# Ledger of designs, part 64: VH-VL binders against q9umr5

Target 1, 268 residues: q9umr5
Amino acid sequence: SYKPVIVVHGLFDSSYSFRHLLEYINETHPGTVVTVLDLFDGRESLRPLWEQVQGFREAVVPIMAKAPQGVHLICYSQGGLVCRALLSVMDDHNVDSFISLSSPQMGQYGDTDYLKWLFPTSMRSNLYRICYSPWGQEFSICNYWHDPHHDDLYLNASSFLALINGERDHPNATVWRKNFLRVGHLVLIGGPDDGVITPWQSSFFGFYDANETVLEMEEQLVYLRDSFGLKTLLARGAIVRCPMAGISHTAWHSNRTLYETCIEPWLS

## First folded at step 22 (VH-VL)

Design xi4
Fold by OpenDDE, fold request of step 25:
Structure xi4 (fold): chain C 268 residues (1-268), chain A 123 residues (1-123), chain B 106 residues (1-106)
Amino acid sequence: as target 1 above (268 residues)
Amino acid sequence: QVQLVQSGAEVKKPGESLKVSCKASGYTFTSYYMHWVRQAPGQGLEWMGIINPAGGDTDYAQKFQGRVTMTRDTSTSTVYMELSSLRSEDTAVYYCARVGVPYSDYPWGFDYWGQGTLVTVSS
Amino acid sequence: SYVLTQPSSVSVAPGQTATISCGGHNIGDKEVHWYQQRPGQSPVLVIYEDSNRPSGIPERFSGSNSGNTATLTISGTQAMDEADYYCQVWDSRTYVFGGGTKLTVL
């Protein structure tokens, strides 16, 4: 039998967003128990990510307990960060494959229509004034806003991304790293035509430097310091990078070719 | 300002197909899902389906499964809805309507609507 | 299939409060949207997610949703408010509209 699959949605999504993915899994891996966690749907996805992590944790614990051989996580967009945090705080998770599907793993810094919709009067260059305020950090979007021009503010004010990255010292850094390293494989999926994740390399732990030059994962301080185990995972061959062009952000979970190439191999 | 401009009225015979276009402007076309809704004369609103920003990801109401096809052309910022095997009861005003939140197919309100396209099916 | 029930018509005098109901089984657990459709025009979103008003919609429009009934309330009703009003919900991968209510301003 196939290991259970747990799906975590992204910003402004619900279980409905994964109707095609469910079809793909059912067709290619019949009998797989797929659970799309219908938590923090729609506008509720704007709640602080730590709150979401707690909610999703409560939901996945029973599923994991019933699957002693392990489970697979498919986590889309914002959900990828939720899942990474989830795996960091859980000392007894049994995740075989963590599939990060077009997630801003190193944060977001782009003028997307998300930003225009949420903050109509703000551009990415000025969003730090909102996102790094106490009230801004009450929104999930701000929890992974990563302004490369205001690194000090990011490091001091980010209540989520900076912590799970181990970029800011905190008492749980060592334990979280240990917990995250329990994952069997980290499958990173994303691509240059995403149009939302900015830069798109964030899905592969790449990100802007102070000059907005994109540096790859191996050039990031979190990697060099192995602050949450990324270097260790790479060294043991546990990181899989699956870039794909021609896929927009809202198509990652509804593209058959992408599924067959980047997702399906890790569901067996 | 957001505008959805639809193609003109059409007269069709039973068994034929209709294809209505909806040209979008005033916003990022590739960021929003689009719905199609129809309204028979003197009747209420009826949801037909939804298409994603990139095209290729559709979900149709069960009533129209097998007869409806939604597509979109990014280069022209136009969404299309084709309905085949037309019947007299397909006589209606057809609307395109934008999802109110970007990059989401969550059941948000439809915040902008086209002006509607009347399609009359008669022998 | 999920069904939304609206009264066929509601009449109010100018300046009075109009109330349009939308009945559905446990509709209070759903998010209800309301649309206004004036004669010969396209629908306009007037209430989203039970009780929120889009920009440009007058404050006299309000919504509530609990139990088995969602309600659209128009205070200080004006002649321009004469229209058909539709409630809408999501259910089982489909959008469901009410039958519509014709609001007449006497």
Scores: ipSAE 0.931, ipTM 0.961, lowest interface PAE 0.5, mean pLDDT 97
Fold by OpenDDE, look of step 23:
Structure xi4 (fold): chain C 268 residues (1-268), chain A 123 residues (1-123), chain B 106 residues (1-106)
Amino acid sequence: as target 1 above (268 residues)
Amino acid sequence: QVQLVQSGAEVKKPGESLKVSCKASGYTFTSYYMHWVRQAPGQGLEWMGIINPAGGDTDYAQKFQGRVTMTRDTSTSTVYMELSSLRSEDTAVYYCARVGVPYSDYPWGFDYWGQGTLVTVSS
Amino acid sequence: SYVLTQPSSVSVAPGQTATISCGGHNIGDKEVHWYQQRPGQSPVLVIYEDSNRPSGIPERFSGSNSGNTATLTISGTQAMDEADYYCQVWDSRTYVFGGGTKLTVL
């Protein structure tokens, strides 16, 4: 039998967003128990990510307990960060494949229609004034805002991304790394035509330097220091990178070709 | 400003197909989901389905499954709704309507509507 | 199927408060949107998510939702407010509209 699949949605989404993915899984892997979690839907997805992590944890724990052979996680967009944090704080998770579906794993720094809608008077260049304030960190989008031009503010004020990345020292860093390393495979999915994740390489733990030059995962300090286990995972062949062009952000979970190429192989 | 401009009125016979267009402007076409809603004369609003202009994926109301096809042309920022096997009961004004939140198919309100397209089905 | 029930018509004198109800089973657990449709025109969103006004909608429009009834309230009703009003919710992968209420300003 196939291992259960747990699906976590992104910003402003719900379980409905994965109606096509569910169809694909049911067709190609009949009998798979797929749980698309309906937590923090819609506007509630703006709540602090640590709060979301706690909520999703409560939902996945019973599922994992009933699946001693392990489960697969499919986590989309913002959900990918929630899932990574989840795997970091859980010392007893049994995740075989963690599929990060177009997630800003190394943060977000782009002028998107999200920003235009949320902060109509702000551009990405000025958002640090909001996001790195105490009240700004009460919004999920600010929890992974990564301004390459204000690195000190990011490192000091980011209450989520900087911590799960181990970029800021904290007492749980060693334990979180240990927990995250329990994952069987880390499947990173994204692409240049995403249009939302900025830079798109963030889905592969690439990101801007101070000159907005995109550096790859292997050039990142978090990798070089192995702060949360990326270097270790890569060394043991546990990281899979699946880039795909021609896919917009809202289509990653609804594209059959993408599913067959990047998702399906890891649902066994 | 955001505008949704639909094609003109049509007269059809039973058994034929209709195809209504909705051209979007004033915003990023691929960032917002689009709905189709119809209204029979003197009647209320009826939801038909949703399309993602970015990926082209769709979801239709059960009532119209098998008869409705929604498509998009990103190069022209236009969404299309085709309804086949027309009946007299399909006589209605058809509306395209935009979801009010970007990158989301969550059940938000529809913040902008086309002007409507009257389709009359008569033998 | 989920059903939304609205009164067929409501009448109000100019300057008075109009109240339009939308009944549904546990509708208070749903997010209700309201649309205004003047004769010969397209619907216009006037309230979203129970009680929020879009930009450009006058403050005299307000909404509430609890229990089995959502309510659209128009204070200081004006002649221009004469229209059909529809409530809307999401249920079982479909959008459901109320039957509509014709508001007449006397």
Scores: ipSAE 0.937, ipTM 0.962, lowest interface PAE 0.5, mean pLDDT 97
Fold by ESMFold2, last read:
Structure xi4 (fold): chain C 268 residues (1-268), chain A 123 residues (1-123), chain B 106 residues (1-106)
Amino acid sequence: as target 1 above (268 residues)
Amino acid sequence: QVQLVQSGAEVKKPGESLKVSCKASGYTFTSYYMHWVRQAPGQGLEWMGIINPAGGDTDYAQKFQGRVTMTRDTSTSTVYMELSSLRSEDTAVYYCARVGVPYSDYPWGFDYWGQGTLVTVSS
Amino acid sequence: SYVLTQPSSVSVAPGQTATISCGGHNIGDKEVHWYQQRPGQSPVLVIYEDSNRPSGIPERFSGSNSGNTATLTISGTQAMDEADYYCQVWDSRTYVFGGGTKLTVL
């Protein structure tokens, strides 16, 4: 029998967003218990990410308790950051595969329709004025806004991403790293045609330097310092990279080839 | 300004198919899901389904499953709704409608509507 | 299937308050959207998520939702408010609309 699967949605989503993914899992892994958490749905997905992490934590505890052999996480977009924080804050999680489905793991710097919807008078070059304020940090999208041209402001103002990345010292850093490293596999999924995650390599822990040159994961300070365990996981053979071209941001969970190639092998 | 401009009225015979187009402008076409809703003469509104113009994936209301097909052409920013095996009760105004929130199939209200396309099915 | 019930018609005098009900089992647990449709025109969203007003909708439009009833309220009703009004929810993987209420302003 297969391990239970827990799905964590992204910005402005609900469990409905994963209707095709659920069909794929049922076809290839019949009898698998799949739970798509209907928490912070729609507009509520704008709440601070730490608030969302707390709520999702409360929901996953009983699921994990009923599955002592382990569970899998499939976490989409913003949901991948929620899940990574869960892996850090839960002392006793039993996650085997953490499947990060086009998530902005190193942050976001895109002039997307999300930005235009939420901050219609702003551009990526000036959004730091809003996001790196106490008021701005009350919105989830600002919790992972990463302006490569204002790194000092990011490091001081980020209430979420800089902490879970270990880019700013905090008293829980050692225990969070220990907890994160209990994951069996980290499966990173994304691609160049996503159109939202900017740079798209953020889904693979790549990101811009100050010149907007994309540095890959192994060139990032958080990797080199092994601040939350990426270097250790890679050395352990626990990181799987599964890039795929031709998939837009809203189609990752509705593409059968993507599922069969990047997700299915990890749902043991 | 967001605009949804639909194809013109049609007269059809039972057993034929209808195909209504909805051309979008004033926004990034692939950023917003598109819905179809119909309204029979003197009656209320009825949801038919949703299409993701980015990937082309769809979900149809159960009552139309097997008869409805929704497609899109990203090069012309146009969605299409085709309904087959028509009968007289399919006489209706067909609307395309868009939600106000990008990248989301969450059940928002419909902020934008096409002008409607009257399709009459009669012998 | 989930059913929304609305009165067929409501009549009010100009300047008075119109209330339009939308009944459904535990509708208070759902998000309710309201549309105005004038003759020969497309629907227009006037209330979303129970009580919120889209930009451009007059503040005299308001909404509430609790228990088994959602309500659209139009204060200071004007002749231009004469239209059909539809409530809408999401249930069981589909949108459901009420049957519509014709508001007449005498």
Scores: ipSAE 0.889, ipTM 0.937, lowest interface PAE 0.7, mean pLDDT 95

Design xi4
Fold by OpenDDE, look of step 22:
Structure xi4 (fold): chain C 268 residues (1-268), chain A 123 residues (1-123), chain B 106 residues (1-106)
Amino acid sequence: as target 1 above (268 residues)
Amino acid sequence: QVQLVQSGAEVKKPGESLKVSCKASGYTFTSYYMHWVRQAPGQGLEWMGIINPAGGDTDYAQKFQGRVTMTRDTSTSTVYMELSSLRSEDTAVYYCARVGVPYSDYPWGFDYWGQGTLVTVSS
Amino acid sequence: SYVLTQPSSVSVAPGQTATISCGGHNIGDKEVHWYQQRPGQSPVLVIYEDSNRPSGIPERFSGSNSGNTATLTISGTQAMDEADYYCQVWDSRTYVFGGGTKLTVL
């Protein structure tokens, strides 16, 4: 039998967003128990990510307990960060494949319609004033805002991304790294035509330097220092990168070709 | 300002197909989901379906499954709704309506509506 | 299928408060949106997510939702408020509209 699949949604989403993915999984892997978690849906997805991590943890623990052979995680957009944190704080998870579906794993620094909708009077260039305040950090989107021009503020004020990345020292860094390394495979999915994840390479742990030049995963300090285990995972062949062009952000979970190429191989 | 401008009124016969267009302007077309809703004369509103910003991801009301097709043309910022095998009861004003939150198919309110397209089906 | 029930009509004198109900099983657990449709015009969102007003909607419009009933309230009703009002929810992958309520300002 196939291992159970757990799906975690992104910002302003719900289980409804994955109706096509469910159909694809059912068709190609019949009998698979798929659970799309309807937690922190809609506006509630703006809640602090640590709060979301706790909520999703409570939901996945019983699922994992019933699946001693392991489970697969499919985590979309913001959900990918939730899942990475989840795997970092859980010392007893049994995740075989962690599929990060167009997630801003190294953070977000984009001037998107999300930003215009949430902060109509702000641009990405000045959002640091909001996001790196105590008030701003109460919103999920600010928990992974990564301003390359204000690195000091990011390192000191980011209450989520900087911690799970091990970019700021904290007493749980070693344990979180150990926990995250329990994952069988890390499958990173994203592409240049996403339109939301900025830069799109963030889905592959690439990101801007101070000059807004995009550096790849292997050039990042978190990799070089192996702060949460990326270098170790890569060395043992546990990281899979699956870039795909021609897919917009809201199509990652409904594109059949993407599913067959990047997701399906890891559900067997 | 956001505007949704629909195609003009049509007269059809039973068995034919209708195709209504909805041209969007004043916002990023590729960021918002679009709905279609119809209203028979003197009747209430009826949801027909939803299409994602990029096109290709649709969900239709069960009543219209097999008869309705929604598409998008990004180059012209236009959404289309085609309904085949028309019946007299398909006589209605058809509306396109935008979801109020970007990049989301969560059940938000419809914040902008087209002016409506009257389609009359008669033998 | 999920059903929303509205009164067919409500009448109110100018300056008085109009109340339009929307009944549904455990509707309080759903998010209710309200639309105003004046004669010959397209619907306009007047309340979203139970009790929020979009920009441009007068403060005299308010909404509540609990138990089995959502309510649209129009205080200080004006002649221009005469219209059909529809409640809306999402249920099992379907958007459901109420039958509509015609508000007449006497």
Scores: ipSAE 0.914, ipTM 0.951, lowest interface PAE 0.5, mean pLDDT 97
Fold by ESMFold2, look of step 24:
Structure xi4 (fold): chain C 268 residues (1-268), chain A 123 residues (1-123), chain B 106 residues (1-106)
Amino acid sequence: as target 1 above (268 residues)
Amino acid sequence: QVQLVQSGAEVKKPGESLKVSCKASGYTFTSYYMHWVRQAPGQGLEWMGIINPAGGDTDYAQKFQGRVTMTRDTSTSTVYMELSSLRSEDTAVYYCARVGVPYSDYPWGFDYWGQGTLVTVSS
Amino acid sequence: SYVLTQPSSVSVAPGQTATISCGGHNIGDKEVHWYQQRPGQSPVLVIYEDSNRPSGIPERFSGSNSGNTATLTISGTQAMDEADYYCQVWDSRTYVFGGGTKLTVL
């Protein structure tokens, strides 16, 4: 039988967002137990990401316990950062495939409608003033805001992304790396027409340098230092890159071709 | 600034189809899900379904499943609602409505409404 | 399917407080939205998520939700508040509206 699938939603979402994805899984992998974690829904998705990680951890423990053969994670947008943190903090996880569905894994630096809705007088060039404050870090979107022009502020103020990337020293870094490396496969999905993730290569652990030139995963310091295990995973053949053009941010979980190409093969 | 402008009133016969348009302006069309709601004369409001203008995916209220089709044209920032096999009880004002939160199909309140399109179904 | 029950009409004198109820099984566990519809106009969101007021809606509008009843309250009621009022929830993958309440300001 197929391993259970756990789905973690993104900003302003709920389990309803994955209705089409659930249909695809049911059709191709009948009998698969799929749980879309309906925690921190809607406005609650703005709560600090560490608070969300704690709540999602509590929800996944019984699911993983009932499936000693392992589980799969499908984690969309902001949810992919929650899932990466879960893989780091849980020394007892049994995740085979971690499917990161258009997630800002190296952070976000985009003038999106999210930004305009939350901070209507701000733009990407000045949002660091809000996000790199203790008050700003109480909002999930600021937990992964990554301004390439204020790297010193990012490294000092980030309560989440800089820690799970191993960009700032902390006592758990070695244990988190060990836990993350127990994943079977890391499946990275995203594309140039996403329209929200900025740069879109953040979904593949790429990001801007100070000149807003995108450096790919293998050019990133966190990869070169293997700070949380990316270099080890790549050498092991455990990283799968599945880029797809023509898909907007809200359509990743409702596109059949994307599912068949990038997701279905990893749901054994 | 946000504006939803719908097509004009129509008179239809039973068994025909209607197609109402809703042209959006003043915001990024593909960032916000669009809903359709109708109101029969002297009656309350009834939700018909939702469309994602970015991908074109839809979900319809069970009552309308099989008769309703929602589409969009991103080049004109327009959504369409088509209702087939019309009956006299389909006489209503049809509204497009938008939530205020971007990139979300969460059940928010509807912040913005079109002006409505009266469709009369009679012989 | 899930049913929301509203009184068909409520009458209030100008300056007095109007209350409009919306009954539903365990509605206190749901997020309730309220709309005002003046004659010949589209609905306008006046309360969202039980008790929050959109910008531009007067402070005299308030809402509450607990148990089996959500309530829209209009204090200092004015003639311009005369309208139909609808409550709304999400249940079982669908939006559900109440039947509407006609508020008359005598």
Scores: ipSAE 0.863, ipTM 0.925, lowest interface PAE 0.8, mean pLDDT 95
Fold by OpenDDE, fold request of step 25:
Structure xi4 (fold): chain C 268 residues (1-268), chain A 123 residues (1-123), chain B 106 residues (1-106)
Amino acid sequence: as target 1 above (268 residues)
Amino acid sequence: QVQLVQSGAEVKKPGESLKVSCKASGYTFTSYYMHWVRQAPGQGLEWMGIINPAGGDTDYAQKFQGRVTMTRDTSTSTVYMELSSLRSEDTAVYYCARVGVPYSDYPWGFDYWGQGTLVTVSS
Amino acid sequence: SYVLTQPSSVSVAPGQTATISCGGHNIGDKEVHWYQQRPGQSPVLVIYEDSNRPSGIPERFSGSNSGNTATLTISGTQAMDEADYYCQVWDSRTYVFGGGTKLTVL
């Protein structure tokens, strides 16, 4: 039988957001037990990501326990960061495939309608004033805000991304790396027409330098230092990159072609 | 300055199809999901379905499954709702309504509504 | 299917408080939205997520939701508040509207 699939949603989403994905999985892999976790839905998705990690952890632990052969994770957008953190803090997870679906894995730094809605008077260039404050870090979106022009603030104030990346020293860095490396495959999905993830290469652990030049994963310090295991994963062939053009951010979980090309192969 | 402008009133015969348009302006068209809601004369509101203007994916109320089709044209920022096999009971004002939060199909409130399109189905 | 029950009509004198109920099984566990529809006009969102007011909606509009009843409250009711009011929830992948309440300002 197929391994169970656990799905984690993104910002302002719910289990309903994956109705098409569920349909695709049922059609192509009948009998698959798919659990779309309905936690931190809607406005609750703004809660601190560490809080979300704890909540989702409580939900996935019993699922994993019932699946000794392993499970697959499909994690969309903000959910991809939640899942990466889950895999970092869990020393006994049994995740075969971690599918990161258009996730800002290396952070977010873009003007989007999210910002216009949440911070109508703030542009990305000024958001560091909010996001790197103590109260700003109480919002999930600030937990992975990565301002390339304020690297010191990011490194010192980011209470989530900087830590799971191992960019700031912390007592759990070694253990988290060890835990994350338990993953069988890391499947990175994203594309240039996303329109939300900025830069879109963040879904592949690429990101801006101080001049807003996009550097690839292999050029990132976290990779070079293997701070959380990216270099090790790549070396053992455990990283799969699946870019696709022509897909908007809200369509990654509903596009059939994307599913067949980038997701389905890893559900066996 | 968000505006949803719908097409004009229509008169149809039973068995025909209606197609109502909803042109959006004043915001990023592809960033917000769009709902269709109808209201029969003197009756309440009835949800018909939702469309994602970005990807074109849809979800329809069970009552209209197989009979309703929602589409969008990103180049004109327009959403369309087509209802086939019309019957007299389909006489109603049809509304497009925007989801109140960007990039989300969560059941948020509908924050902006079109002016409505009256479709009369009669022999 | 999930059903929302509203009174068909509510009457209030100007300046008084109008209360419109929306009944539903365990509706307190759902997020309730309220819409105002004046005669011949499109619906307008007046309360979202039980108790929040959109920009431009007067402070006299408020909402609450607990148990089996959601409530829209209009304090200091004015003539312009005369309209039909609809509650809305999401259930089983569908949106459900109440039957609507006609508020008459005497």
Scores: ipSAE 0.945, ipTM 0.966, lowest interface PAE 0.4, mean pLDDT 97

